# Designs tried in a protein design chat: miniprotein binders against a7ua95r516to809. Part 88

Target 1, 294 residues: a7ua95r516to809
Amino acid sequence: ASLSLLSISDLVPDLQFIFFWMSNAIEILYFIQQKSPAYMQTIELMDDKAGSKESLLSATISANEEAMTILEEVIMYTFQQCVYYITKTLYVVLPGLLDCNPFGTEPSSEQCRRAAGVCVCAVCVMPEAVRRVVSVFQTTSDLLQQYQVHSEIQSQMFAYLFFFTNVSLFNQLIDKGPARGWFQRSRVLQIQASVKILLDWAKGAGHNHLAQKFFAKFCSTVTILASPPQQLSQMSWKALCAEHPSLKPVQLHRILTQYQLMAELGPLPIWQPSSEDEAYIYRTVDLLESFENH
Short names: E, the ipSAE of ESMFold2; O, the ipSAE of OpenDDE; V2, 0.75 times the mean of E and O plus 0.25 times the DockQ between their complexes.

## First folded at step 6 (miniprotein)

Design ff34 (at its last look DockQ between E and O 0.01; V2 from the best seeds 0.00; counts 0 for: pae E 23.0 > 1.5, placed apart)
Fold by ESMFold2, look of step 7:
Structure ff34 (fold): chain B 294 residues (1-294), chain A 83 residues (1-83)
Amino acid sequence: as target 1 above (294 residues)
Amino acid sequence: DPKEVVEELLREAERLLEEARKALEEGDFERAILLAEQAIWLIIRAFYEAEKYGTDPEVREKLDEILFKALQILERAEEELKK
């Protein structure tokens, strides 16, 4: 069994177990947070004839703090386990987005893809590579809803999944793009279309704001690469940095270098990095993104 | 020994739950709340320890059962105290 065959469906039983624990821990944490101030106030109103009020107050404070710590650890652990399983599956399907042709060769396929952009349930008109990624996100969304996980936790989950997707796609494009021909105009347009289909799913699922925030680096990269030469050649290095703040100098420099090669442009003086950025355009350690958050 | 830890936490939680039930029936709602909260915290720790060493479905079911009963006692005691 190869990594490319790992399916989110195979992980559902484990994920159901983990989501059950997470949702219960969240419910208990909310209950304690809601009730703790009222109980403390009740203790303060008690008659302290034998000194038991101060002992009960101290014990209650200590017990509440211990319970909150334990519950937060359970929630963190279960969240991390979910992320681990889901991103493991996601990692194997994401590279296909860079190689697929969402336009197809038949005219009806392109029209079906446009129609599918308004209805997530029409997965059969979606390119297979995009369907695999959507299946991971949709299964995750269904499980979160099934176990009634708090909306803030659902948002954190998708924030991380979109972050992971952005990092994975960006790193693959930068690292493998030259050898795979992914910087050619036709390929860039296909990648842009595939990402649009994925973003349309995110919008329909109620996660548009998270997708806009966490796909920024990859989307900036594709936007630059898809730009017409007449338009892009008129933008200075400073203007490009301002337009695409998510890109580090070494990343922007690499993207422009690939663009020059694809468009058969010679060096352009207006793309010369600013003096401040010249120190950073060869920092290979900063070229690829880290999967670490914080 | 992780299995012994889970079993000890279960036994102590069951003891606290029985004391909470008695306090609830006696009308000592403040004590019932404290005891139920303590039982809940032990059960949550038992979930945590059980997860570290693999999940026995039978143990998980028992933990869920006791947790549910403790939450019922807590909710009822809080409700009665508000009256």
Scores: ipSAE 0.000, ipTM 0.101, lowest interface PAE 23.0, mean pLDDT 76
Fold by OpenDDE base, look of step 7:
Order: C-alpha cells, then structure tokens, then sequence
Structure ff34 (fold): chain B 294 residues (1-294), chain A 83 residues (1-83)
C-alpha cells in the first residue's frame, strides 16, 4: 500500500492489540515489583524445614527476576512498535501541515464567514491538514487512555512523538522551504497558525510542557519567519540568540538569511553573528536535526 | 481585481483592529484577542492574494504594519489575561 494511503484509522486495530499487551505487561510488572518483597518476607517467616526455605526463596527470586526481564522486553518492544506505526502515519501527514492552502476550501460554517468569505474563527475551522495531524495525536491519546497505560509511558510516548514531529517539520522547512515557497509571508503565517492549533491541542490534552519543550526549535523558526520586519529588524544577533536558545548559530543564520531574501531586505549589520559564533555559522552538518538523539 | 480584494481585506482588518483596541481599552481582553486573531487571518489572506500577482512593496509594507499592530494588541491582551 502506498504510504500516502496510510491513515491512523487504518492502524487502529493493530495499535489496539499492541497497546493491550503493553498495558498488561506494565500492570503485571508492577504487580510483581510490589508483591515480591512481601512474598519473600512470607517465605522468610516460614519454619525452616530442612533447608527447603532457602531453596524456595532462591527459586522465587530467580523466577521473579526472569519474569520481570521478560516483561520489560515486552514493554520495550510494544512501545517501539507503537512509536513506529504512529511515526509512519505522522510522516505521511506532516508535509501537509506545511503545504496546505487554508483558503482553498470555503469556510465550513456560515457563522465564521465574513463578507470577504474568510473564516475568521481560527478556532472553528481547523484546516484539514492540521486536523489530520491532530487526529494522529488524538487517536494516540485515546488509545493510551482506553487501555489505561501508565502515565509515565504516555509521557514518554508523547515526548518522542513531539520530538519526531519537531525534527521532521524543522528539517522539511529548512531544506525544502525555499523550493516550495514555504517562506512566503502568507505561508509562514499560516504555518504559525497551524502550529498554534497543535500546541493548543497539546495543552488541552495535558501535554503542554512536553509540547513547549520538544517543539521549541520549530516554533522558534516559525516565530522568527512570521515576525514583521518592523519587529525583527530591531533585534540584534545576540538578542535573537537569547530569545531563541533552541536554535544553533548555523540554524539561526540560515533562518535570518531566508528571512532577508523573503522580505527583500538589504544587509542588516545588527544580524551579523558575533565573533564567537562566526565560526559556527558555517557548520552545515549542524543545520538539520537528527532523529537519533532522543 | 486582486488589488481591490487586498484593499477590502485591509480595510476589514483595520476595522477589526480598531474594535480590538477598543475592547482592550474597555478591559474585554478575551474579545480583544478574538478580534485581533480575526484580523490576523484577514491579513494572511491579504498576503496570499497579493502574492498571486506579485506583491507591491507598498502593499507589503502596509500589510506588515497592520500585522505588527495586530500582534501588539494580541500580546497586550494576553498579558492582561495572565494577571
């Protein structure tokens, strides 16, 4: 099946199976961890009939350790499989977030229509491309809740998914943006609005801190690119570095260069990198983010 | 005429920003945010329409100015809601 046809809905049956086993394995592991000390203590309190106590204790310890090891492997495997399937789906839908035309479709509700035929309610009309991305995250959240997956595992999963999303969107924007016209003012502003919708969803889902942390680089990039020239032209390189600490010097330099081209601005001396950063702005190997560092 | 569309969008955005400013002055910060966000959408559309036919630098400058004003109102209103 072409990757283009893979929706999150198509993966739900498989994901349900995986989440079921992951949740069960976590529950069993937790049970063993909590009950093992009490069980050992019970064995220790038994009358020492002819060395049977020590052998029983040793056998119980060994069996528990083996069971815990197996369960940890199952949890790890199922987690990885979930992430794999979900990230595959994200990979398919994320480009749409950057390339969507918000004005290609008539606003869905008349209530959000103004005389100019523009949906003025950003809240009411989520662009379809944004909806597809949100749907992946929402489906993931719903499944995690349905199977009562431990909160720590839920947090780890969303951390990774947000990380993946950030890296994917950032790299696509930096690499393909010039060729695809994503640096046009209208497109940048649309992307900013789309990201806000996604962040608002994350906030509503209880993942605000994770979203802010892991989307920082992409958000910083979009924020800079979306900034009016009246604002951004007043900010020095040092100020921009301080405001956007998630960006490496080479990344910030690239973003500012693209902004300058887009805005048809002449050279701005205040955006000149510091002497300390001057050597780093040419480190093209650091320009794109890696998926391996999570 | 694409130029007429951009001008209409600009006029409507300016109207919304004026209403947003009044809402801000009245202490209706939620309304100010809503109006500013609506204005921003019109500005985005205006940029989009202008870009179809080559953006006149004067039009671009005006759009950026209005955008900047919208963002300022939005920021102020959001700051007041956090207090």
Amino acid sequence: as target 1 above (294 residues)
Amino acid sequence: DPKEVVEELLREAERLLEEARKALEEGDFERAILLAEQAIWLIIRAFYEAEKYGTDPEVREKLDEILFKALQILERAEEELKK
Scores: ipSAE 0.239, ipTM 0.659, lowest interface PAE 1.9, mean pLDDT 86
Fold by ESMFold2-Fast, scan of step 6:
Structure ff34 (fold): chain B 294 residues (1-294), chain A 83 residues (1-83)
Amino acid sequence: as target 1 above (294 residues)
Amino acid sequence: DPKEVVEELLREAERLLEEARKALEEGDFERAILLAEQAIWLIIRAFYEAEKYGTDPEVREKLDEILFKALQILERAEEELKK
């Protein structure tokens, strides 16, 4: 199938089915957790001289434990399937975010004031690539709301989606950025603007805390790369580590090296790793992030 | 002339930043943020136009300086609004 045929809207019917199963399993699990203690207490208050009360209690405990185990497995598998299909769609659309331009080309003549034949309109629009990413997040939010999935599960899902997005964007920028020209000043600033559109969406959707937490590494990276030399040259290595604790020493060193190269700063290094961090700046295995949370 | 495009974008950005600074001094922090953001958008376009034609280091330095000024106004306005 072509990229044009793979969209979140094409997966909605399948996702609705999976969300339906997940939501039902969660509700049944909570029902058992809430009602089981009251029922057990009712059995304890029964007048039973035959000893069947103990048999009923044992049978009820065993049945509830087995049911809860099965429901937890159903919740886990349906959650994993939702995540799989949603992240598969994200993986296809995310690279476009690093190449898009929120400021467009030439605005319509009617919307642009001109000085000496130059359009000087200040415009910022959601690029198609960003719209595709937002559509995946919005569709996920809509499905979670439609099936009234518990807020803790909603938070876990968006935590993972933001984590996945952060890792994907960070790895692509660090690994492919030099060859793709993504470390150029204009491109980093365009990327920063596109990311702001995603973060604004997350804030509007009630996920600001999760977005701030899970986008921290990529946000730190584009913030540093977008900083003017006048600002960045006033920061020591220690100060940059303190401002950007999500970045590992090797990652920060790579970012600053690319920044110095692209900004054509003089031959003198203005950011020297601390002696404590020096051992880690050459650890290639720590450069790219894993898709594991730990 | 590509240099004229960059110069006109910078001139408009500087005008917006002056309005943002005045809004900040008058206590209109929301307007200061809006104007500073608009100036930043024009500065980003100026970087793109300059890089398209192989930028003179002096032009890049001017772009970095005006971006720095815009970010300082934006940050100060945002801090005041949070109060």
Scores: ipSAE 0.634, ipTM 0.880, lowest interface PAE 1.4, mean pLDDT 83
ESMFold2 (binder alone), look of step 7: mean pLDDT 82; pTM 0.787

Design ff35
Fold by ESMFold2-Fast, scan of step 6:
Structure ff35 (fold): chain B 294 residues (1-294), chain A 83 residues (1-83)
Amino acid sequence: as target 1 above (294 residues)
Amino acid sequence: DPKEVVEELLREAERLLEEARKALEEGDFERAILLAEQAIWLILRAMYEADEYGTDPEVDEKLDEILFKALQILERAEEELKK
């Protein structure tokens, strides 16, 4: 596939073109919406001697509706194209986030203080794998700002990108995680730290609310997996459901079952689903998240 | 010495959290968030070090407790900032 392995920087010229047309279409649509009422009023105040005023009004209404429909289609198409290419790039770089070690990246001596030979610097040096993901979000933000795209559209863009990232990371962790050792606590802590870097970027960019909303499922998953065995084994099924409402019963059950195996907590189930949830535990069609459903 | 590494990280995290709590009490919510976020980073690193090198359960319990406290300070500061 021609674009499947390209970095975000390789897509910038194409994305600039698409954002340019999207921004123009939005501005034209906004102009028509703001000016149309005044223009229609002007027509109503015209001299109607020829008896053509009603025809002119009808024609103007029809033309405005047609123009608005076309512009809305252009905006939707260009928005979908941007989302498509950006998420395609994200999909390629996201596995790196699950497989990197942010604790292995050392700050320079100027940025880090040491106590008893230990670096106690609270400065996070971004790993290359995480930088690649952040670069996709930052480039998107830069392009939206460069072409002066309205803030509401910017929010919709990042809502979808965060949604996509959450679904992609969650599905990869649930489906492939046990086989890749990603359920081992040390690996989960590395994943949690990497995700924290992404969430910190989102907060700095003014998207904290969107990030909290759309990363809830993945954050719940890594929080559970990072929990010590003694703490997690003391929690009831009901308590875990209450603390992690973003997880479906089948998802929570899969996570806890794999956790029990990896933490060597024995063969007998510790967490018993409620009667209401029991029927849904075996609905495998609900295990992985859809990229198309909110 | 893995226990000493974890204990040094914990000491620095506790210092940052006390400063965050003080900032929260003084109404400096931006500073409270910044300090709590820095403390959380050090706590995550301490948890990683403890898991990789194998420290005792008492240390694991202290790490869980301090993370819980850090998250509570962060949440409170974020809620206050919204107001």
Scores: ipSAE 0.266, ipTM 0.680, lowest interface PAE 4.1, mean pLDDT 81

Design ff36 (at its last look DockQ between E and O 0.45; V2 from the best seeds 0.53)
Fold by ESMFold2-Fast, scan of step 6:
Structure ff36 (fold): chain B 294 residues (1-294), chain A 83 residues (1-83)
Amino acid sequence: as target 1 above (294 residues)
Amino acid sequence: DPKEVVEELLREAERLLEEARKALEEGDFERAILLAEQAVWLILRAMYEAEKYGTDPEVREKLYEIEFKADQILERAEEELKK
């Protein structure tokens, strides 16, 4: 099937080639930046022959600027290609994260402690769906390390991958959640557990700060949906907006509406924006997130 | 028995969280985070079991209470490591 064809393992040879060229372009750019001042200084020490020194200086500046522009374009292109193929693979595997049960498999007895016959193991057996997502991130990390890509570009890569994952998960939950039953409390707890496994991986990989920043919207959504009814019923609309600044008013309203419906709650406090913000509730185009950086 | 599963998970989570609190007081922030995150995992499992099979309201309130305590320990330990 198409899902098998889009596995990260299938893309490794192509990704290795792209990372190789990206790393080389970065090193060449760095070399030019480091050596250019010394060469310019050498020109300054030359004899001035009827203005030929000024002409040579201008030519050298132009050539260096042109070379650096080309290398920056190569770096940007190879970065965009890596992101394209990695995110295409992520998009295929991410729905599985919303539809798996991390609590469904008991660890082996060697991995699990028992109290009164109950498995009280504090470590999860990673579901295959979550493993597929983690494998994409781990393979990316391994390739960045293998080709010694600078840490700034590694951070930018994971910033975008986490941004993409957050948008994809949020959009899928909001768009498909009602039909899939994902807003049922038991399913929300499964999703929360799956996300915890993913975020734990990010923390172990040294990307905790990026994960906290770029998963904010989806984490806020899951946090609200997992909240006890007593807590949510005590909060005003203004308080909820303040607690969850990553959510647009229309998104928060949709989430709260689904929460009320699925939790089988009776009449609740009015969770409505001010009259001035009422138009946001009715802007369907604002409901789903864009994959464009903001 | 699903009710016994929830109770045993809660009991183990409480034990881990108390050990996490002690580690936090001793300045072992990495151990405090590890233990508190293990407690959070057991709390999530207990909440899932409670939602699927039911539990006493008193036990459900204890799950929310211990979840809050775990979050507080994690916030404090992570903030200390930032320093």
Scores: ipSAE 0.632, ipTM 0.870, lowest interface PAE 1.3, mean pLDDT 81
Fold by OpenDDE base, look of step 7:
Structure ff36 (fold): chain B 294 residues (1-294), chain A 83 residues (1-83)
Amino acid sequence: as target 1 above (294 residues)
Amino acid sequence: DPKEVVEELLREAERLLEEARKALEEGDFERAILLAEQAVWLILRAMYEAEKYGTDPEVREKLYEIEFKADQILERAEEELKK
């Protein structure tokens, strides 16, 4: 199937199988870890028939260690496979998020007013592009819950997925943004709103801290680009670095340069990098985020 | 009129923030958050519409003021829910 046709729904059967084995392997691993000490103690309390006890203990230890090693490998493998399939679906749907206009339906101001209880705001009608992204995360959450996957593994899964999403969106914005007009303030505001919908979902799903942490770079980029020229032109390089610590100097410099071009601003001395950062702004290797560092 | 749309969105956002403030004072932190979040959405939309049609500096300043007020309510309400 072409990558363009791959939906999360199409992968659910395969993911279910993987999640089943992952969950079972985790459960068995914990069982062995919890029961092994008691089992060994039981062997130690047995009557020492001529060397049989020590041999049995040694064999039991060895068998448990081997079993735990195999289970850890299964858990790692199944986790990686889940991430692989889910990130493929994200890769397909994430570009749509950057082109999404969440404001396209003019809610008549009256409709927002009259729905005293049902916010008919564009948030309640999640745009299709945002919905597709949320659907990947929600399906993942549902599967993790369905198979009662350990909470730590769930957290690791979402951490990676948010990391991947942030890297993907950030790199696309930096690389393709100028050509696609994503640096235009109106477009940035659309992106900001779309990301807010996603973050609000993450908050509602109990992943607020992870989302804030792992989306920090993309959010910082969007925040800067959404800032009005009058405000942003009053912020020094040092102030921007302090406010957006998730951005490397080279990244901040690129964002500001593109902002300047888009806003047709003259040279702004206040945005000049510090002497300390001047060497780093030319490190183009650090401009785009890597997927490998997680 | 695009300007009228922005002004209406701002008025509604201000109304929601006032309700959020009252909810906060009443100790209904969940409602305060919900109302403030709705206000933030209206502000974001107002910013988008204002950018599309040209933004009066006064309107822009008001947008940021309302945004700041919304954030303050959100922060305070979220802090109270953590207690």
Scores: ipSAE 0.455, ipTM 0.784, lowest interface PAE 1.1, mean pLDDT 88
Fold by ESMFold2, look of step 7:
Structure ff36 (fold): chain B 294 residues (1-294), chain A 83 residues (1-83)
Amino acid sequence: as target 1 above (294 residues)
Amino acid sequence: DPKEVVEELLREAERLLEEARKALEEGDFERAILLAEQAVWLILRAMYEAEKYGTDPEVREKLYEIEFKADQILERAEEELKK
């Protein structure tokens, strides 16, 4: 299918193949790690009547090192291939989060209000754009469990997927936000709700700590943009840096600039960067995050 | 009336937060979290409706006040569950 229509289900056969070999390599590596010390101790207890004890010990060490090296390379390669395919899918589906409306029903009708007494929804409807992202995460989780991949590897996989998601959303918001109107406060609230659905999925899946860690930059951005002017205007540059340590000075400055434009605020003296930060607020090379470095 | 929708969401969120506060005092931290999270969704929708259609300044200020209250209840309940 086209890149814009790519679905995680199209990749499942390839991912099943890769996960199968990754899980096999992990199982074999674990077996070697558990048995290697005992075997070495057995060799050292052997009678050295023929003078072969030293040679056998050396050969056993070499064979174990070679086997473990090969298995570690297979695990690393298969992990990287899984990440490559999954993030390719995420790259296609993530932009939709910034344009969707999780408040899909607008209960402003007087008839709806009267009929229900109070027109209240307990949970917002999951938009298709959000469902596509959740589907990628859920399919990944299902495959990792199906092939019984070690929990540490599962955590590393989701740590990277959340990191990738954070970078993709942050970069698109910063880069395309002015042209797309994404800094309007009503739109920011829609984005906040969409991301909350993702965070709720992560919490239910047992990955809350990873999501809290790796979504921090994007969540800080949305929190600032959603803040009322009365509260945000009382916070100094230093206070904002302290409350949002995930944001670089150039990033915070850009976010505050967009906030001022949409709230129709003039420059605020308390948002003046500290003298040490003034060197960094115009470093556009640091504005966007790298997918290769975290 | 869009302003009535915002006010109705605010009132229900306040009701849920009062129940969450009582659950917190009784040591039912899981229920306190559940109720406060439901309130957070109502508050978020109310803020969206208020931004899109406008609301009285008094109502807008109340929305931010109860958002802070909801965050405090969640923080306290989740801290107690870590123990």
Scores: ipSAE 0.666, ipTM 0.889, lowest interface PAE 1.1, mean pLDDT 82
ESMFold2 (binder alone), look of step 7: mean pLDDT 80; pTM 0.762

Design ff4
Fold by ESMFold2-Fast, scan of step 6:
Structure ff4 (fold): chain B 294 residues (1-294), chain A 85 residues (1-85)
Amino acid sequence: as target 1 above (294 residues)
Amino acid sequence: DTYEVVIWIRGPEEAIRKLAEEAIRIAEEMGAKVEEVVIEEKDGEFTVYIIITGLTKEQAEELARRIEELAKKYGLEVRVLIEEI
C-alpha cells in the first residue's frame, strides 16, 4: 500500500515480480488444461484387471483439480495486486490531465518549424501531465509483453484500467470541476485536446475497441461541455439523451445545469424533465440503490 | 464523415485579430460553419479558440495547413485540433 505513492518507474521492480508469478501461473494452468486430457486417456486405455487404473485416474483428477484451484487463486491475486498498484499511481496523475494545456505546450523542434522567433505547429503536443498518464499505460503494456502474458489477460487488464480512468476522470470533473474552473470554455477545450491525445495513444497501442467502450461516459461528458451553448440549446431533451446513452438522465441533467451556471453567455434554456422524464430519472436512481443493497 | 476543427491562437491582439479573421474567411469559403469563438485574456496577452464544423477530413487538413502558413506570416503560436464528429 505504501508503494502506491511512488511513480510508475519506481514500481517497476515490484510489478515485475508480480507479473512474473502471474505469467508462470497462467502458463502452468494452460499446460494442465492441454495435457491432462491426453494423460487421463492414456490411463483409461491401461489394463484395468489389477484395479490400479481406477486409483491412478482418481488421484490424477484430484491432483489436477487442486492444482487448478491454487493456480486460479494465484492468477486472481496477482492480477488484483497489479491493478491495485497501477490504479493508485493513475489516481495521483489523472487530475493533471484535467489541468494542463496541450495547445500551449511547446513542441520539439522536429514537430514544428520556427518563424519570426516563434514555433509554428498545427498539431497539439502532449503535455507533461498527459505524458505521465500515458507512461503508466505504456509501462503496463511493456511489462505484459516482457512476461508474455496471454492477450486475453492483457485485454482484461486494460479494460479495467480504462474503466478506472473513466470513472476517476468523470468524478473529478463533475465533483471538482466548477470550483477549479474546468467548466470554463477555454479549459474544456484544453481537456478535450488532452483526451484526444490519450485516446490516440490507446488506438496506436492496439486498444481502440477497449478505449471506445470504457471511456464512453467521460468522453460523452467532455463532448457535451465542449459543445457550443447555442448548439446544445437547439436540441430536445429526448435528443440529448439519445446522443449520450452512456450517461444516465440524472447525470446528463446535472452536467447541463452546471454548464449553464458556469457559462458567461446569454440565456441558455435549462432542460427541465417532464413528469414522465422525472419518473424515469427517479427510477434509475432507485435501481442503483437496489443493486448496491443486494 | 464530418469533422470539427478547433484553432488555438496566442500572441499580440492585433496579429491574432488578423489571423482569426483570415481563418474564419477560409473556413466560410470552404462551406464550413463557425460555431464559436472563445477569447481569453491574461496579463494583456490574448488567446483565441475558433470552433469550426461541417468539414470533410480533407478540408479540415487543408484548413490546418493554410492556418499554419498564416501563423508563419504573422509570427503567431498556432495549434489545430481535428476530430471526427
Scores: ipSAE 0.552, ipTM 0.864, lowest interface PAE 2.0, mean pLDDT 80

Design ff5
Fold by ESMFold2-Fast, scan of step 6:
Structure ff5 (fold): chain B 294 residues (1-294), chain A 85 residues (1-85)
Amino acid sequence: as target 1 above (294 residues)
Amino acid sequence: DTYEVVIWIRGPEEAIRKLAEEAIRIAEEMGAKVEEVVIEEKDGEFYVYIIITGLTKEQAEELARRIEELAKKYGLEVRVLIREI
């Protein structure tokens, strides 16, 4: 899996080729869907002498079914190839988002000004690690626009990319977070700021609805972990479940346990699962998310 | 109607320690709670993160203003985030 080490820029020529063929296949499929019914009706209205009309109709139906099947397979294959290479690139750059510090990044001249050696900028600037992730999304958007891919396919592409990003970030935070110190509140606030930059890009690109839907789990996780102890301690297990329905009981329990440890709250559990949810907190097989999108 | 102030300071270790101590003192004078003080070294730079709660909006804004003045005095880069909790 040598391609997973390539930057998105290195993949652009290959992606351009795949997007080209995907776009062409979509257009041909669209043409057949739009024009074939009219042509079929024209055949039906022809004078039927010596049985030629029925033979032509049968041949046309068979040919259209074969052509549409082939085009659908080509579209599916090229879509899957694009997603495969883009997500492999994304997987390599995503861990950097969890390790970067947007508060420590020097603001650009157009975003912030420094006065007398003090930064007066209140906005977080885009760290290089976040910029690498945004570059993958921006390049994908540019290619979809360059090859005039239909908006529905564009939405499907970004739905999957956001789904993949959410799963990757969530799994890395839960699995590697304790060893990396990512559950410390200072780190969580940095992660929250980085995620905000990514979500702002998505909003600007016209994908706000998809980003809100597919980042829900990771956003819920970060929101909980960034909460002040006073605020979070006032919330019951039931209230937290209601505010964060994307989290499974075992996931919420793990997050709250890590929060309690990092906030140096007592050793006795503060947040008790409801009796209805208690059985599910022991399902460690459900802790990490699957990369499969059904 | 309580606010949280998150202070991020970057600079030389000794200077950031002095600013952090002054920030904590100001917060305590206001009756605020200092939730967290973290000093980190990353990529050769020293960072301090201070999280303060139990402030009114006016107190949070005053704390931010005073910290920015101190940062200017010490020639340090400081960022302050004020959040309603």
Scores: ipSAE 0.011, ipTM 0.447, lowest interface PAE 8.8, mean pLDDT 78

Design ff6
Fold by ESMFold2-Fast, scan of step 6:
Structure ff6 (fold): chain B 294 residues (1-294), chain A 85 residues (1-85)
Amino acid sequence: as target 1 above (294 residues)
Amino acid sequence: DTYEVVIWIRGPEEAIRKLAEEAIRIAEEMGAKVEEVVIEEKDGEFIVYIIITGLTKEQAEELARRIEELAKKYGLEVRVLIREI
């Protein structure tokens, strides 16, 4: 049985198995934590026979620590396996988000109507490429809910997935964007619309705080690139750095350079880096983000 | 809160121009700012993006509804993206 990366649904049976064991390990750990104090109190209330009580307490502490260590290892391993397979699937589908047009997709929403032979829709519709990305997140959410995984683990899972998505999208846009035409004004507006659909899903799923935190770099990039020329031209380098603190100077410099090229603008003095930032930009070749979590 | 509206229009040149002109007029009547108009021509079709800022949520929703009505009148495909800025 080979795992397919074409669709998240192909991984569901294997993910169900992993989530099952992760959930069981978490529940057993929780049970031990809940029962351990009561059991230790029971030992404490024994006849106060020094040798017997000391021996039983020592044995209980040792057994409890051993069990907790094993369960923590199982939880960590199963968590890492889930993250691995889910992010591997995400990596395959994420480039499509940068290459689709939410404005030009067929209407599937109740808000879209046909009149005078044309489709009329007051909102952007979800392209198939965006749906594939959302499906990965939705399937993850469904599995976490199905196996009643504790909220702390759920939050950590989506923190990793959003972090991975942010790094992947940012790196692809910066590295492949020029060759793919993704920095063209119309393309950036399409990317902005696609990102909004993804962020709206995250908000609806109860993960707005995590999305705001972990998508900051990519959202800053898209916000700058989607800015109208008159608006962006009024902002100094210092103001842009203050407004977009998630961007490194070298990253901001690359983004502004691409903006100038695509908007057919010449160099603007107002986007002059500070002496410190200029020295950093000049020296640094590491433009792309690492997939390592700190 | 201030909102941004991006209006995407596809169709024949003359129909797009009329819808775009009326969309801009409506936005200006609301005290909004038209930041940018991006025009593409591909395969004989025109695609226009109009970026409008300085709207409240209610004004943005009203603009979107009126744009939808105009699209029906001119026989054009239109999409509106509303976002908080």
Scores: ipSAE 0.336, ipTM 0.758, lowest interface PAE 3.3, mean pLDDT 80

